# Ledger of designs, part 63: VHH binders against q96fz2

Target 1, 269 residues: q96fz2
Amino acid sequence: CGRTSCHLPRDVLTRACAYQDRRGQQRLPEWRDPDKYCPSYNKSPQSNSPVLLSRLHFEKDADSSERIIAPMRWGLVPSWFKESDPSKLQFNTTNCRSDTVMEKRSFKVPLGKGRRCVVLADGFYEWQRCQGTNQRQPYFIYFPQIKTEKSGSIGAADSPENWEKVWDNWRLLTMAGIFDCWEPPEGGDVLYSYTIITVDSCKGLSDIHHRMPAILDGEEAVSKWLDFGEVSTQEALKLIHPTENITFHAVSSVVNNSRNNTPECLAPV

## First folded at step 5 (VHH)

Design u44 (framework vhh_8pnl_2)
Fold by ESMFold2-Fast, scan of step 5:
Structure u44 (fold): chain B 269 residues (1-269), chain A 120 residues (1-120)
Amino acid sequence: as target 1 above (269 residues)
Amino acid sequence: QGQLVESGGGLVQPGGSLRLSCADAGFTFSDYDMAWYRQAPGKERELVARIYSGGSTNYADFVKGRFTISRDNAKSTLYLQMNSLKPEDTAMYYCAKGYTLSGSSPFDYWGQGTRVTVSA
């Protein structure tokens, strides 16, 4: 997973993340650094994306079931990185393989500290290889959406204008992430950065790409992944597996250039 | 209106039992979290019990040990077994379906309710 869409305005995104704490009280996640959130139809590694994480990471006596929403840099910079420029990290931390997560120091250490987050997106993009050429077909991949009185269909057969209506009730994709905190050696603000855990693709996606993000399907999975105060690393990792509850449609090559940030990036062709 | 249809309410004596049902005419029941809410006359609607798509449950403190929420995905039906009923349980009971099951969320779907009266 190397490209996502997360275009909802901040207030709409916040309401889409409404949740229930351990005591049964309904809540909205509280923002940290909301001005760093930049909506986009075409988000690449190195950019900031909104993640959910436990309030206990920021407030010493907080209820670990309460949630913060914060923009974090995509591309985990390990806390032990000693160079002054994080862009000079010699290995790619955009994704973290589920099968080796406990073998890699960059991921094992933050996991041991409970640094689990849920990465939010409208959906993600993958490029299918076409036989006999170097050309690839991009697809937008997302949760099946609710069929409402306003929205009859959300498939590729819908006109581009009909897709504008689906955002009113869009179910955000919730991906399992690991984050870390890096302090610049010369001083400055702490950098929060994350990686997306990846698994083998499900049967439904196998013809598009061989890997997929670890998707947390439903509030029970999301709550357990976030609640590092009550759920151990070993128990949380049991939530990491392929998901069949996913859908997709082909999109135009407009999405290929990460500088393109328009609704055309995810519109069905 | 009416993807969600509640039934099973009625008049019962204190200490009695009732089983509420909520039938979902939609085809995505198993993908949603489900909940029972209640509203007494002149009061705000409050959460009674929640069951997540994965099967985990949460209960309001005032019903713990007395009420049991369950679901049958094959029948697209939600249940609430209510035991040891008290006069303060008297309310209209509502079925809710959604991602997060927040009363303030525009993504929540609601039934029209079924009335429960607990009286001697």
Scores: ipSAE 0.000, ipTM 0.124, lowest interface PAE 16.6, mean pLDDT 83

Design u45 (framework vhh_8pnl_2)
Fold by ESMFold2-Fast, scan of step 5:
Structure u45 (fold): chain B 269 residues (1-269), chain A 120 residues (1-120)
Amino acid sequence: as target 1 above (269 residues)
Amino acid sequence: QGQLVESGGGLVQPGGSLRLSCADAGFTFSDYDMAWYRQAPGKERELVARIYSGGSTNYADFVKGRFTISRDNAKSTLYLQMNSLKPEDTAMYYCAKGYTLSYGRPFDYWGQGTRVTVSA
């Protein structure tokens, strides 16, 4: 998983993240650095994406079931990184394989500190190898959406009103992530950055790509992954597995260029 | 839970050196970020130096080039080597253990402090 869409306006995104705390009270996540959120249909590594994380990471006595939403850099910069420019990191930390997460220091250390986050997206993109050609077919992959009488599918949205109805009640994709905090050696603001945990693809996606992000399907899984105050690393890792509760459709090659940031990126061909 | 115990403070002449130690009687020392703070009489507690679990270090501008923070994970001990000491360095020095984020979350564990006095 190397490309996502996360285009919802901040207020729509916030409402899509409504949740219940441990006491059953309905809440919206509180923003940190909201001005750093940049909606896009075509997000690549090194850009910022919104993540959910436990309030307890920021406030010593906070209820660990309460949630913060914050933009973080995609591409984990380990706390021990000693260069001044994080873009010079020698290895790629866009994804973290579930099978080696406890073997790689860059991931094991922040995971041991409870630095678990949920990466938010409209969905993600994958490129299918086409038999007999060097061309790849891109697909937009996302949670199944509840269709109502008033809402259209993405392919049926042909006006601003219809597009608004598609996104008004969109179920965001919730991917398991690990984040870390890097303090520049010359001083400056702490950089928060994340990686997406990946697993073997499910049966439904195996013809598109051999790997998929670890998707947290439903509020119970999301809550347990985030709640590092009550859920140990060992218990949280039991949530990391493929899911079949996913759908997709083919999209135009417009998405191939990460600079293209329009609805055409995810529209069905 | 763990008990942090500082040692190595004392009276020293300007230009002298001291090495502070902080022993962690708890477990998992190697997984935590560690720091030295100080508090001079009548002033707020301030960060002197931090060392992350990964080994990266940060220093306050007023000690750069004079102080060196280090850790020995096998001994569960944090050190602060203090060179070229100045009267302005006179303070109670505290060891701290935990992890901190830029949004002001404090360290979770603190020692009792060790006193450093720099005077003629």
Scores: ipSAE 0.000, ipTM 0.167, lowest interface PAE 16.1, mean pLDDT 84

Design u46 (framework vhh_8pnl_2)
Fold by ESMFold2-Fast, scan of step 5:
Structure u46 (fold): chain B 269 residues (1-269), chain A 120 residues (1-120)
Amino acid sequence: as target 1 above (269 residues)
Amino acid sequence: QGQLVESGGGLVQPGGSLRLSCADAGFTFSDYDMAWYRQAPGKERELVARIYSGGSTNYADFVKGRFTISRDNAKSTLYLQMNSLKPEDTAMYYCAKGYTLSYGYPFDYWGQGTRVTVSA
């Protein structure tokens, strides 16, 4: 997973993340650094994306079931990194393979500290190698969505105007992530950065790409992944597996250039 | 936490108009998303219109162009202006308040309803 869409205005995104705490009380996640959130239809590695994480990471005695929403840099910078410039990191930490996560120090160490997060997106993009063509076909991949007006699911056959309306009640894609905190050696603000855990593609996506993000399907999975105060690393890793509960449609090559940031990036073709 | 009270229902002839109101005695009306639902006898409750805390609106296809949802945060009141009423609009109309969830229960608070009858 190397490209996502997360275009909702801050207030809409926040409400889409409404949740119940351990006491059953409805809550909105509290923002950290909301000014760093930049909505985009075409987010690439090194850009900031919103993630959910436990409030306990910021407040010593906080209820671990309460949630913070914060923008973090995509591309995990390990806490041990010694250079002054994060762009000098020699290896790509955009994704983290589920099968080797406990073997790689860059991921094992923050995971052991409970640094689990849920990466939020409208959906993600993948490029299919097409037989008999020189170009790759991009697809937008997302949770099945419910139409508010006709009580049916939205699909590729729907008009662009119907697609604009679904954003008011869009079910955000919730991907399992690991984050770390890096302190610049010469001083400055702590950098929070994340990686997306990846698994083998489900049967439905295998013809598009061989890997997919580890998707946390539903509030129970999301809450268990985030709650590092009650859920051990071993138990949380049981949530990491492929899912078939996804849908997709082909999109225009407009999305290929990460500088293009318009609704055309995810519109059906 | 909030008490929702609907009013403005009644009997009207086809083609007529009604304005429904929903008053919220709660302390945080402006922070919540609000909606109008309706339920006819023997039918399921269905969304008519919603208005988000930020002011954006969404309408069911069967009322689009005929109904207008609005809110007055200073008065903690939600409105539904109903024009060109049809017999099929006959139902109990319910006010709902909550935080809109894409994957959870969309509304936590409901009023008792106000009856709308469209008949000659």
Scores: ipSAE 0.000, ipTM 0.118, lowest interface PAE 17.8, mean pLDDT 83

Design u47 (framework vhh_8pnl_2)
Fold by ESMFold2-Fast, scan of step 5:
Structure u47 (fold): chain B 269 residues (1-269), chain A 120 residues (1-120)
Amino acid sequence: as target 1 above (269 residues)
Amino acid sequence: QGQLVESGGGLVQPGGSLRLSCADAGFTFSDYDMAWYRQAPGKERELVARIYSGGSTNYADFVKGRFTISRDNAKSTLYLQMNSLKPEDTAMYYCAKGYTLSYGSYFDYWGQGTRVTVSA
């Protein structure tokens, strides 16, 4: 997973992340550094993306089931990194393979500290290789969405303003991530950065790409992944596996260039 | 906590109008999505109209063009203007407060309802 869409305005994104704490109370995640959130249809590594993490990471004695939402740099910079410029890290930490996560120091150390996060996106992009050509077909991959039906509030989807309502009710993709905290040697603000855990593709995606992000399907999985105060690393890793509850459609080559940040990036062809 | 109080119901002839109000005694009214639901005798509760915290609205097909939902955040009050009423609109009308999320609607706060009767 090396490209995502996360374009929702901050208020819409916040409401899409409404959750229940351990006592069943409805809550919205509290923002940290909201001004660093930059919505985009075409997010690449080294950009900032919103993640959910436990409030206990920031407040001693906080309820570990309460959630913070914060923008973090995509591309984990380990806490032990010595140089002044994170871009000089010698290896790619955009993704972390599930099968070697406990073997790689860059991931094992933060995971042992409970630094689990849920990476939020509208969906992600993958490029299918076509035989006999250098051309690749991009696809937008996302959770199945609840389609508006004749029951309850059914609006006509025939005007531009009605398209905005699709995003008001969009089920965000929730990917398992690991984050770390890096303190610049020269001083300055702590850098929070993350990696997305990857697994083998499910059958439905195998013709598009051989790997997929570890998707946390549903609130129980999201809650257990985030709650490092109550859920051990060993128990949390049981949540990391392929899922079939995913859908996709082909998109145009507009998405290929990460500079392009328009709705055409995720529109069907 | 978050007590909703509906008013404005009554008996009206077909083709008549009523305006329902729902006052929220709680805090942060402007942060919530608000909705009107109704329940006719012997039937399940159904959504009539919803207004999001951002101001956008949607309506059930059976009330489009006849009903208008609105909110006054300064007064923490939700409204439903009902025009061209039909006997089929006869029901108990409920105010609801909550969130409409990508994976469902979560209305945790409900009023006690106000009765609307449209003569056959």
Scores: ipSAE 0.000, ipTM 0.134, lowest interface PAE 17.5, mean pLDDT 84

Design u48 (framework vhh_8pnl_2)
Fold by ESMFold2-Fast, scan of step 5:
Structure u48 (fold): chain B 269 residues (1-269), chain A 120 residues (1-120)
Amino acid sequence: as target 1 above (269 residues)
Amino acid sequence: QGQLVESGGGLVQPGGSLRLSCADAGFTFSDYDMAWYRQAPGKERELVARIYSGGSTNYADFVKGRFTISRDNAKSTLYLQMNSLKPEDTAMYYCAKGYTLSYGSRFDYWGQGTRVTVSA
């Protein structure tokens, strides 16, 4: 997973993340650095994406079941990184393989500190290799959506007004992530950055790509992944596995260029 | 992902000594903070001693001056030297591996424990 869509306006995104805390109280996540949130139909590594994480990461003695939503840089910069420029990191931390997460220092250390987050997206993109050619077919991959009279399918929307109705009740994709905090050696703001954990693709996606993000399907899985105050690393890692609860459709090549940021990026061909 | 195995427990007279060991099969022992916890019958589990990945140590007040925690990164082994043992030290002793956060400890790996009995 190297490309996502996360285009919802901040208020719509916030409402889509409504949740219950440990006491059963209905809540909306509280924003940190909301001005750094940049909606886009075509988000690539090094850009900021919204993630959910436990309030306890920011506030001593906070209820660990309460959630913060914050934009973080896609591409984890380890806390131990000694150079002044994160772009000088010698290896790619866009994704983290589930099978080696406890063996790689860059991921093992923040994971041991409880630095688990849930990466939010409308969905993600993958490029299928076409047999016998150099061409790739892009697909938009997302949770099955509940159809209502108010919400049509993406393919059924013929006008901007109809497209807006599709997003009012959109179920966001919730991917398991690990984040870290890097403090520049010469001073400055702490950099929060994340990686998406990847697993073997499910049967339904095997013809498109051999890997997929670790998707947390449902509020119980999301809550356990985030709650580092009550759920140990070993217990949380049991949530990391392929899921069949996904759907997809082919999209046009307009998505190939990460500079293109229009609804055409995820529209069915 | 590496199992912790404690050893060295036993029955000892008040004033005696014991040395506990904890072997970690993991290949990254040196990256972790390590700790000894204990749980007496009918009591909650409590921290006895902690040694950070960098080598600094921290002790519970009730063992200061009597117990010494140490680590051997080459052998992936944690130790607890227990001197001047008291009946109050009777407990199951557990090895723990994890990280110490600014506002608390996160120990995700635990051994099965080794029993220490101090009795005449």
Scores: ipSAE 0.000, ipTM 0.157, lowest interface PAE 17.5, mean pLDDT 84

Design u49 (framework vhh_8pnl_2)
Fold by ESMFold2-Fast, scan of step 5:
Structure u49 (fold): chain B 269 residues (1-269), chain A 120 residues (1-120)
Amino acid sequence: as target 1 above (269 residues)
Amino acid sequence: QGQLVESGGGLVQPGGSLRLSCADAGFTFSDYDMAWYRQAPGKERELVARIYSGGSTNYADFVKGRFTISRDNAKSTLYLQMNSLKPEDTAMYYCAKGYTLSYGSPFQYWGQGTRVTVSA
């Protein structure tokens, strides 16, 4: 997973993340560094994306079922990194393979500290190889959206105008992530950065790409992944597997250039 | 379970104004997101405006700058102030109420509608 869309205005995004704590109380996640949230239809590695994480990471003795929402850099910078510039990291930490997560020092250490997060997106993009050609077909991949009165599921046949109307009730994609905290050696603010855990593609996506993000489907999975105070690493890792509960449609090549940030990036074509 | 009752519709001349109301007899109005939808004859129902439980608003492009959605939590009432009305605004207007969760539909309850006709 190397490209996502997360374009909702902050207030809409916050309400889309409404949740229930351990005692059944309805809540909205509390923001950290809201000014760093930059909505975009075309987010690439090294940009910031909003993630959910447990309040217990920031507040001693907090209820571990309570949630914070914070922008984090995509591309995990390990706490042990000694250079002054994170962009000089010599290896790619955009994704973390589920099968080797406990073998890689950069991922097993923060995972052992409970540094689990849920990466939020409208959906993600993948490029399908077309046999016998250098052309790749981009697809926008997302949760099936709940239909409202007299509306059907959105699809490739729907106009761009119809796409703008669906965002009001959009179910955000919730991907399992691992984050770490890096303190610049020259001083400055702590950098929070994340990686997206990847798994083998499900049958429905196998013709598009051989890998997919580990998607947490439903509030029970999201709650268990985030709650590092009550859910051990071993139990949380049981949530990491392919899911079939996803849909997709082909999109324009406009999305190929990560500098393009318009609704056309995810509009059906 | 509250009953949503729309009122304020009627016949008005182009350029005129109307104020729609939606009264909720329920006990938890302030916890819900509210919206106005409309349906013109022979067309599908479309979103006009939404107001979230926290007070932020969203408008369809075709009414932006002309319509204002608001709520009065003390009176459990939703409003739609419609200015500079056009013949194209002629429709049945529906009030909708829902509780927004990450994985649920936000609109679970609907009113019976109130008719707005814009004609000379």
Scores: ipSAE 0.000, ipTM 0.102, lowest interface PAE 18.7, mean pLDDT 83

Design u5 (framework vhh_8pnl_2)
Fold by ESMFold2-Fast, scan of step 5:
Structure u5 (fold): chain B 269 residues (1-269), chain A 120 residues (1-120)
Amino acid sequence: as target 1 above (269 residues)
Amino acid sequence: QGQLVESGGGLVQPGGSLRLSCADAGFTFSDYEMAWYRQAPGKERELVARIYSGGSTNYADFVKGRFTISRDNAKSTLYLQMNSLKPEDTAMYYCAKGYTLSYGSPFDYWGQGTRVTVSA
């Protein structure tokens, strides 16, 4: 997984993340560094994306079931990294294979510290190889959405007003991530960065791509992945597997260039 | 543009036949999947038949051998030939266009439906 869409305005995104804590209280996640959130239809590695993580990471003795939402850099920079420029790590730590996560120091160390996060997106993009050509067909991949009889479906005609109706109750894609905290050797702010755990693709996606992100389907899975105060690394890793509960549609080649940031990137073709 | 308009519904006796049509008033792509869904009062909308751009078809078990889905790309029209109709076939019939119509995609196109009543 190397490209996502996460375009919702901050207030809409926050409401989409409503949850219940351990005591059953309805909550919205509390923001850290909200000004660093940059919505986009076409997010690549090195950009910031919003993630959910346990409040206990920031406040000693906090309820580990309470959630923070924070923008983090895509491309995990390990806490032990000694050089001044973290950008060169992007290709090695954009994704983390589920089968080798406990073998690689860059991932097993933060995982052992409970540094689990849930990476939020509208959906992600993958490029299908077309037989007999070097051209690839991009697809937008996302959770099945609940349709009301009144909302209906959207036509291919790009109307911003019609598109806005789709997003009001959009079910965000929730991907399992690992994050780490890096202190620059030259001084400065702590960098929070993450990787997306990947698994073998499900049957439904196998014709598009051979790998997929580890998707946490539903609040029980999301809660267990985040709650490092109550759920051990071993138990949390049982949540990491392919899921069939996804849908997709083909999109135009506009998405190929990561500098293109318009609704056309995810519009059906 | 992209509006789907169903027609051909009506009242028929058991054992009768109807042919439903769905005209795509907007621009259509020959690579789109087309499908017929139905919804009886108080029940969920269910897939009846689908046809892919290449002509391959898929049918729900409850209509196999009785219904035939077809498309005319030159006329941007989808058809459903319904034979040996049963009272259980009474429903609103909806035309759909998309890539993955059996999933909950909000980007699929839907028509307003045409009513089919099978009664003595």
Scores: ipSAE 0.005, ipTM 0.273, lowest interface PAE 10.5, mean pLDDT 84

Design u50 (framework vhh_8pnl_2)
Fold by ESMFold2-Fast, scan of step 5:
Parts: C-alpha cells; structure tokens; sequence
Structure u50 (fold): chain B 269 residues (1-269), chain A 120 residues (1-120)
C-alpha cells in the first residue's frame, strides 16, 4: 500500500472514530496536533496521515483502552536513526511485511515498546499491471459501505452535492500500523512516523495486486491492536492476516500524479 | 450531561399531522448526532430518522416522503414533522442523542418518549 485517500474534514473524521472504552463509556478520540491534519484524496509516503493510538503512550497512568488521534508522517523513521535529515534513510519504511516484522530492527524495537497504531483512510489505491504494456490500471479499494436513503453511492456521485452525501456515513478503512518516535540529533520537535503492515492479498484482490495492507476488520480487532497495556505483541500479531471484507472499483489515471487532489481521483470509470 | 424531553404527541385521525419536539437541557447539543426512534406495542424499538451534527439526514423506508427531521442548534431542540399519518405509525416516539460510526453505535442519551396514536 503506497497511496491512500483520507479527505474527511477533521470533525467528520473524529465522529467516524467514536468508540467505547473498557468501561463501556462512549468516547471520541482526543486530538494531538490537529493542525497538522491535511485532508487529501491522494496521500503519498512522507505526507501526514491520521492514526489512532492508545492514550497510555502519552500519560503514564492513563487507561490503555482510551484513544488519541494524531497525524503522523508516513514512512517510519527509527528512533536510532543518527542523521539530521529523515529523507536520508537508505531503505523504504512505507510498508512492513508481516512475515519479517520481528526480524527487522526498525520494526521489532517499536513493537517491543507497544507502538501499535491504526492508520485511517477512506480507502487505498493499487495499480494493476497488464502483461505486455507499461500501462497500469488504478483501483480504489475500501470497506463495503452501507447504502442508506438520501445518501449517495460512490458510483452515482457526479456533483459536489452528491459527493457530500456519500461521505456523511462512510466507514473508514482501519489498517494495522507500527509507529516510532525520533528525536533530531541537533534538537527540535519529536517526529512521530508510521509504517503500514502488509500481508498477502486476499482471493478477491489477487487479480489487482499480490500484497494488501493488514486490515483490522471491526471494533474488537481495532481495540486489541491498540491496547498495548493489556494485549501482548504475540497476541496482537494474531490479528494480522488477509481479509475478504473489501470492495473496489477502477478509477481514472488522474490519481497517478500524487499532486492531483480532487474527487476525480476516486470516482468510478 | 443532558436531559432529553420529548413533546408533541397525541391522538390524530389517519391522514393527519403532528410535530414532535425534543429539548436538550445539556451542553454541546450542536456536537451530537440526533435521532428519532419508535416502539409499537409488542415490537422492537426501530430507527425512524437521523440527523447528523452537520445537518445531513436519513430516513427509514416506511416514513420516507412523509416525515421530516430537523434541528435548531441555537435552541438545542430536535424536531420531527409527521405528515400523512397512518395507523401503523402508532407508537411511543423516543429522542436519542449520541455519536454514530458508519455502522452505527447505540445512542447514549434517551428521552422518556411521547405517545402517538393514529386512529379513527
């Protein structure tokens, strides 16, 4: 997974993340650095995306089932990185393979510290390779959505007013991530950055791409992944597997250029 | 933190109209999603209409075109305009306040309900 859409306004995104804590109390996640959230239909590595993580990461005695929402840099910068410029990393940390996550120092160290997060998106993009050509067909991939009266469907939305109706009830994609905290050697603000864990694609997605993000399907999986105070690394990793609960449609080549940031990026063609 | 109080129920003939109100005495009404539910005798409580904090609405199939949900954030009040009432609309109507995910979650705050009877 190397391209996503996460375009909901901050308040809509926050409400879409309503949850219950361990005591059964209904809550909204509390924002950290909300001004760094930049909605976009076309998010690439090195941009910031919103993630959910346990409040216990920020407060010593916090209830580990309570959630923070924070924008983090896509592309994990390990805490041990010694250079001043994160772009000087010699290897790609946009994704982390599930099968080697405990073998890679960059990922096993933050996992050992409980630095698990849930990466939020409207959906993600993949490019289907066609034999005998350099052309690739982009697809927008997302959770199945509930169709309601007076709400639009993504396939029928072709005006700004119709698009607003699509997003009011949108179920966000929830992907398993690992984050780390990097302190610049020369001083300055701590950088929070994340990677998306990837697995083999499911049967329904195999004709589009051979890999997919590890999707946490439902509140129980999301809660267990986030709750590092009660759920061990070993138990949490059991949540990492392909899912068939996914849908997709072809989109235009407009999405190919990451600088294009319009609804046309995810409109069906 | 809010007390929800419904009003406006009563007895009407088929084809008549009623306007239900739900007043929220608490804080932050404008931040919450609001809904009307109903429960007929011997039936489960069912969603009639929702209105989100941003103003978007959705309706159950059985009231579409007849009922209109609206809100007044300055007055912290939710409304349900019910037209072309049918005997099948006879129920206790409940106001609900909360936050909803796309798949819905139970509303946290409920009123005591107001009775609507549609009979000749």
Amino acid sequence: as target 1 above (269 residues)
Amino acid sequence: QGQLVESGGGLVQPGGSLRLSCADAGFTFSDYDMAWYRQAPGKERELVARIYSGGSTNYADFVKGRFTISRDNAKSTLYLQMNSLKPEDTAMYYCAKGYTLSYGSPFRYWGQGTRVTVSA
Scores: ipSAE 0.000, ipTM 0.133, lowest interface PAE 14.8, mean pLDDT 84

Design u51 (framework vhh_8pnl_2)
Fold by ESMFold2-Fast, scan of step 5:
Structure u51 (fold): chain B 269 residues (1-269), chain A 120 residues (1-120)
Amino acid sequence: as target 1 above (269 residues)
Amino acid sequence: QGQLVESGGGLVQPGGSLRLSCADAGFTFSDYDMAWYRQAPGKERELVARIYSGGSTNYADFVKGRFTISRDNAKSTLYLQMNSLKPEDTAMYYCAKGYTLSYGSPFNYWGQGTRVTVSA
């Protein structure tokens, strides 16, 4: 996964993340650094994207089932990184392979500290290779949405009114991530950055690409991944596997340039 | 829609210099890691130099100190400055674009190549 859409206004995104804590109380995640959230139809590595993580990461003795939502840099900068400029990291940490996550120091260390997060998106983009050409066909990939008479599906929307309604109660894609905290050697604010865990593609997605993000399908999976106070690393890793509960449609080449940030990026072609 | 087009190859004497360019006719250049690969006659393709989207660079041992990779995101162009060229540098040079360690496939796009010949 190297490109996502996360375009919802902050208040709409927050409501889309409504959840129940361990006590069964309905809650909205509390924001950290909300001013750093920049909605976009076309998010690339090194930009900030919203993630969910446990409140216990920020507050001593907090209920580990309570959630914070925070923008984090896409592209994990390890806590042990010694240079002053994180953009000079020699390796791309946009994604982390599930099969080697415990072998790579950059991922094993933060995972051992419980630094699990859920990366939020409308969906993600992937480029299917067309045989015999340098061109690739982009696809927008997302959770199946509940079809209603009012909302319809994104692929079925045919009028401006119906198109606007597809975002009402949109089910956000919830991807398993690992984050780390890096303190600049010369001082300054702690940098929070994340990577998305990847797995082998499911059967339904294999014709588009051979890998996919590790998707946490449903609130039970999301809660267990986030709750590092109650769920061990070993137990959490059992949640990391392909899912067939995914859909997609082809989109135009407008999405190819990450500077293009319009609804046309995810519109069916 | 994306097509990588290499240029700047040619015949040069040992000890000479060449500057290769790779223009991305598509719309994605600044988001990707870029690399130069080469394939000598009768050999497999090998990595020469890589430049990450963040600007960091990495070089094969056989070109360290002689070659410099750089990028111009405003022009969607990748460069390879080749100095102190040796006959062993004779190869077809390929431009590649992709995300390193993303989805297991580090480079998704390749150019057609530009030929470099080093001989008297």
Scores: ipSAE 0.000, ipTM 0.104, lowest interface PAE 19.7, mean pLDDT 83

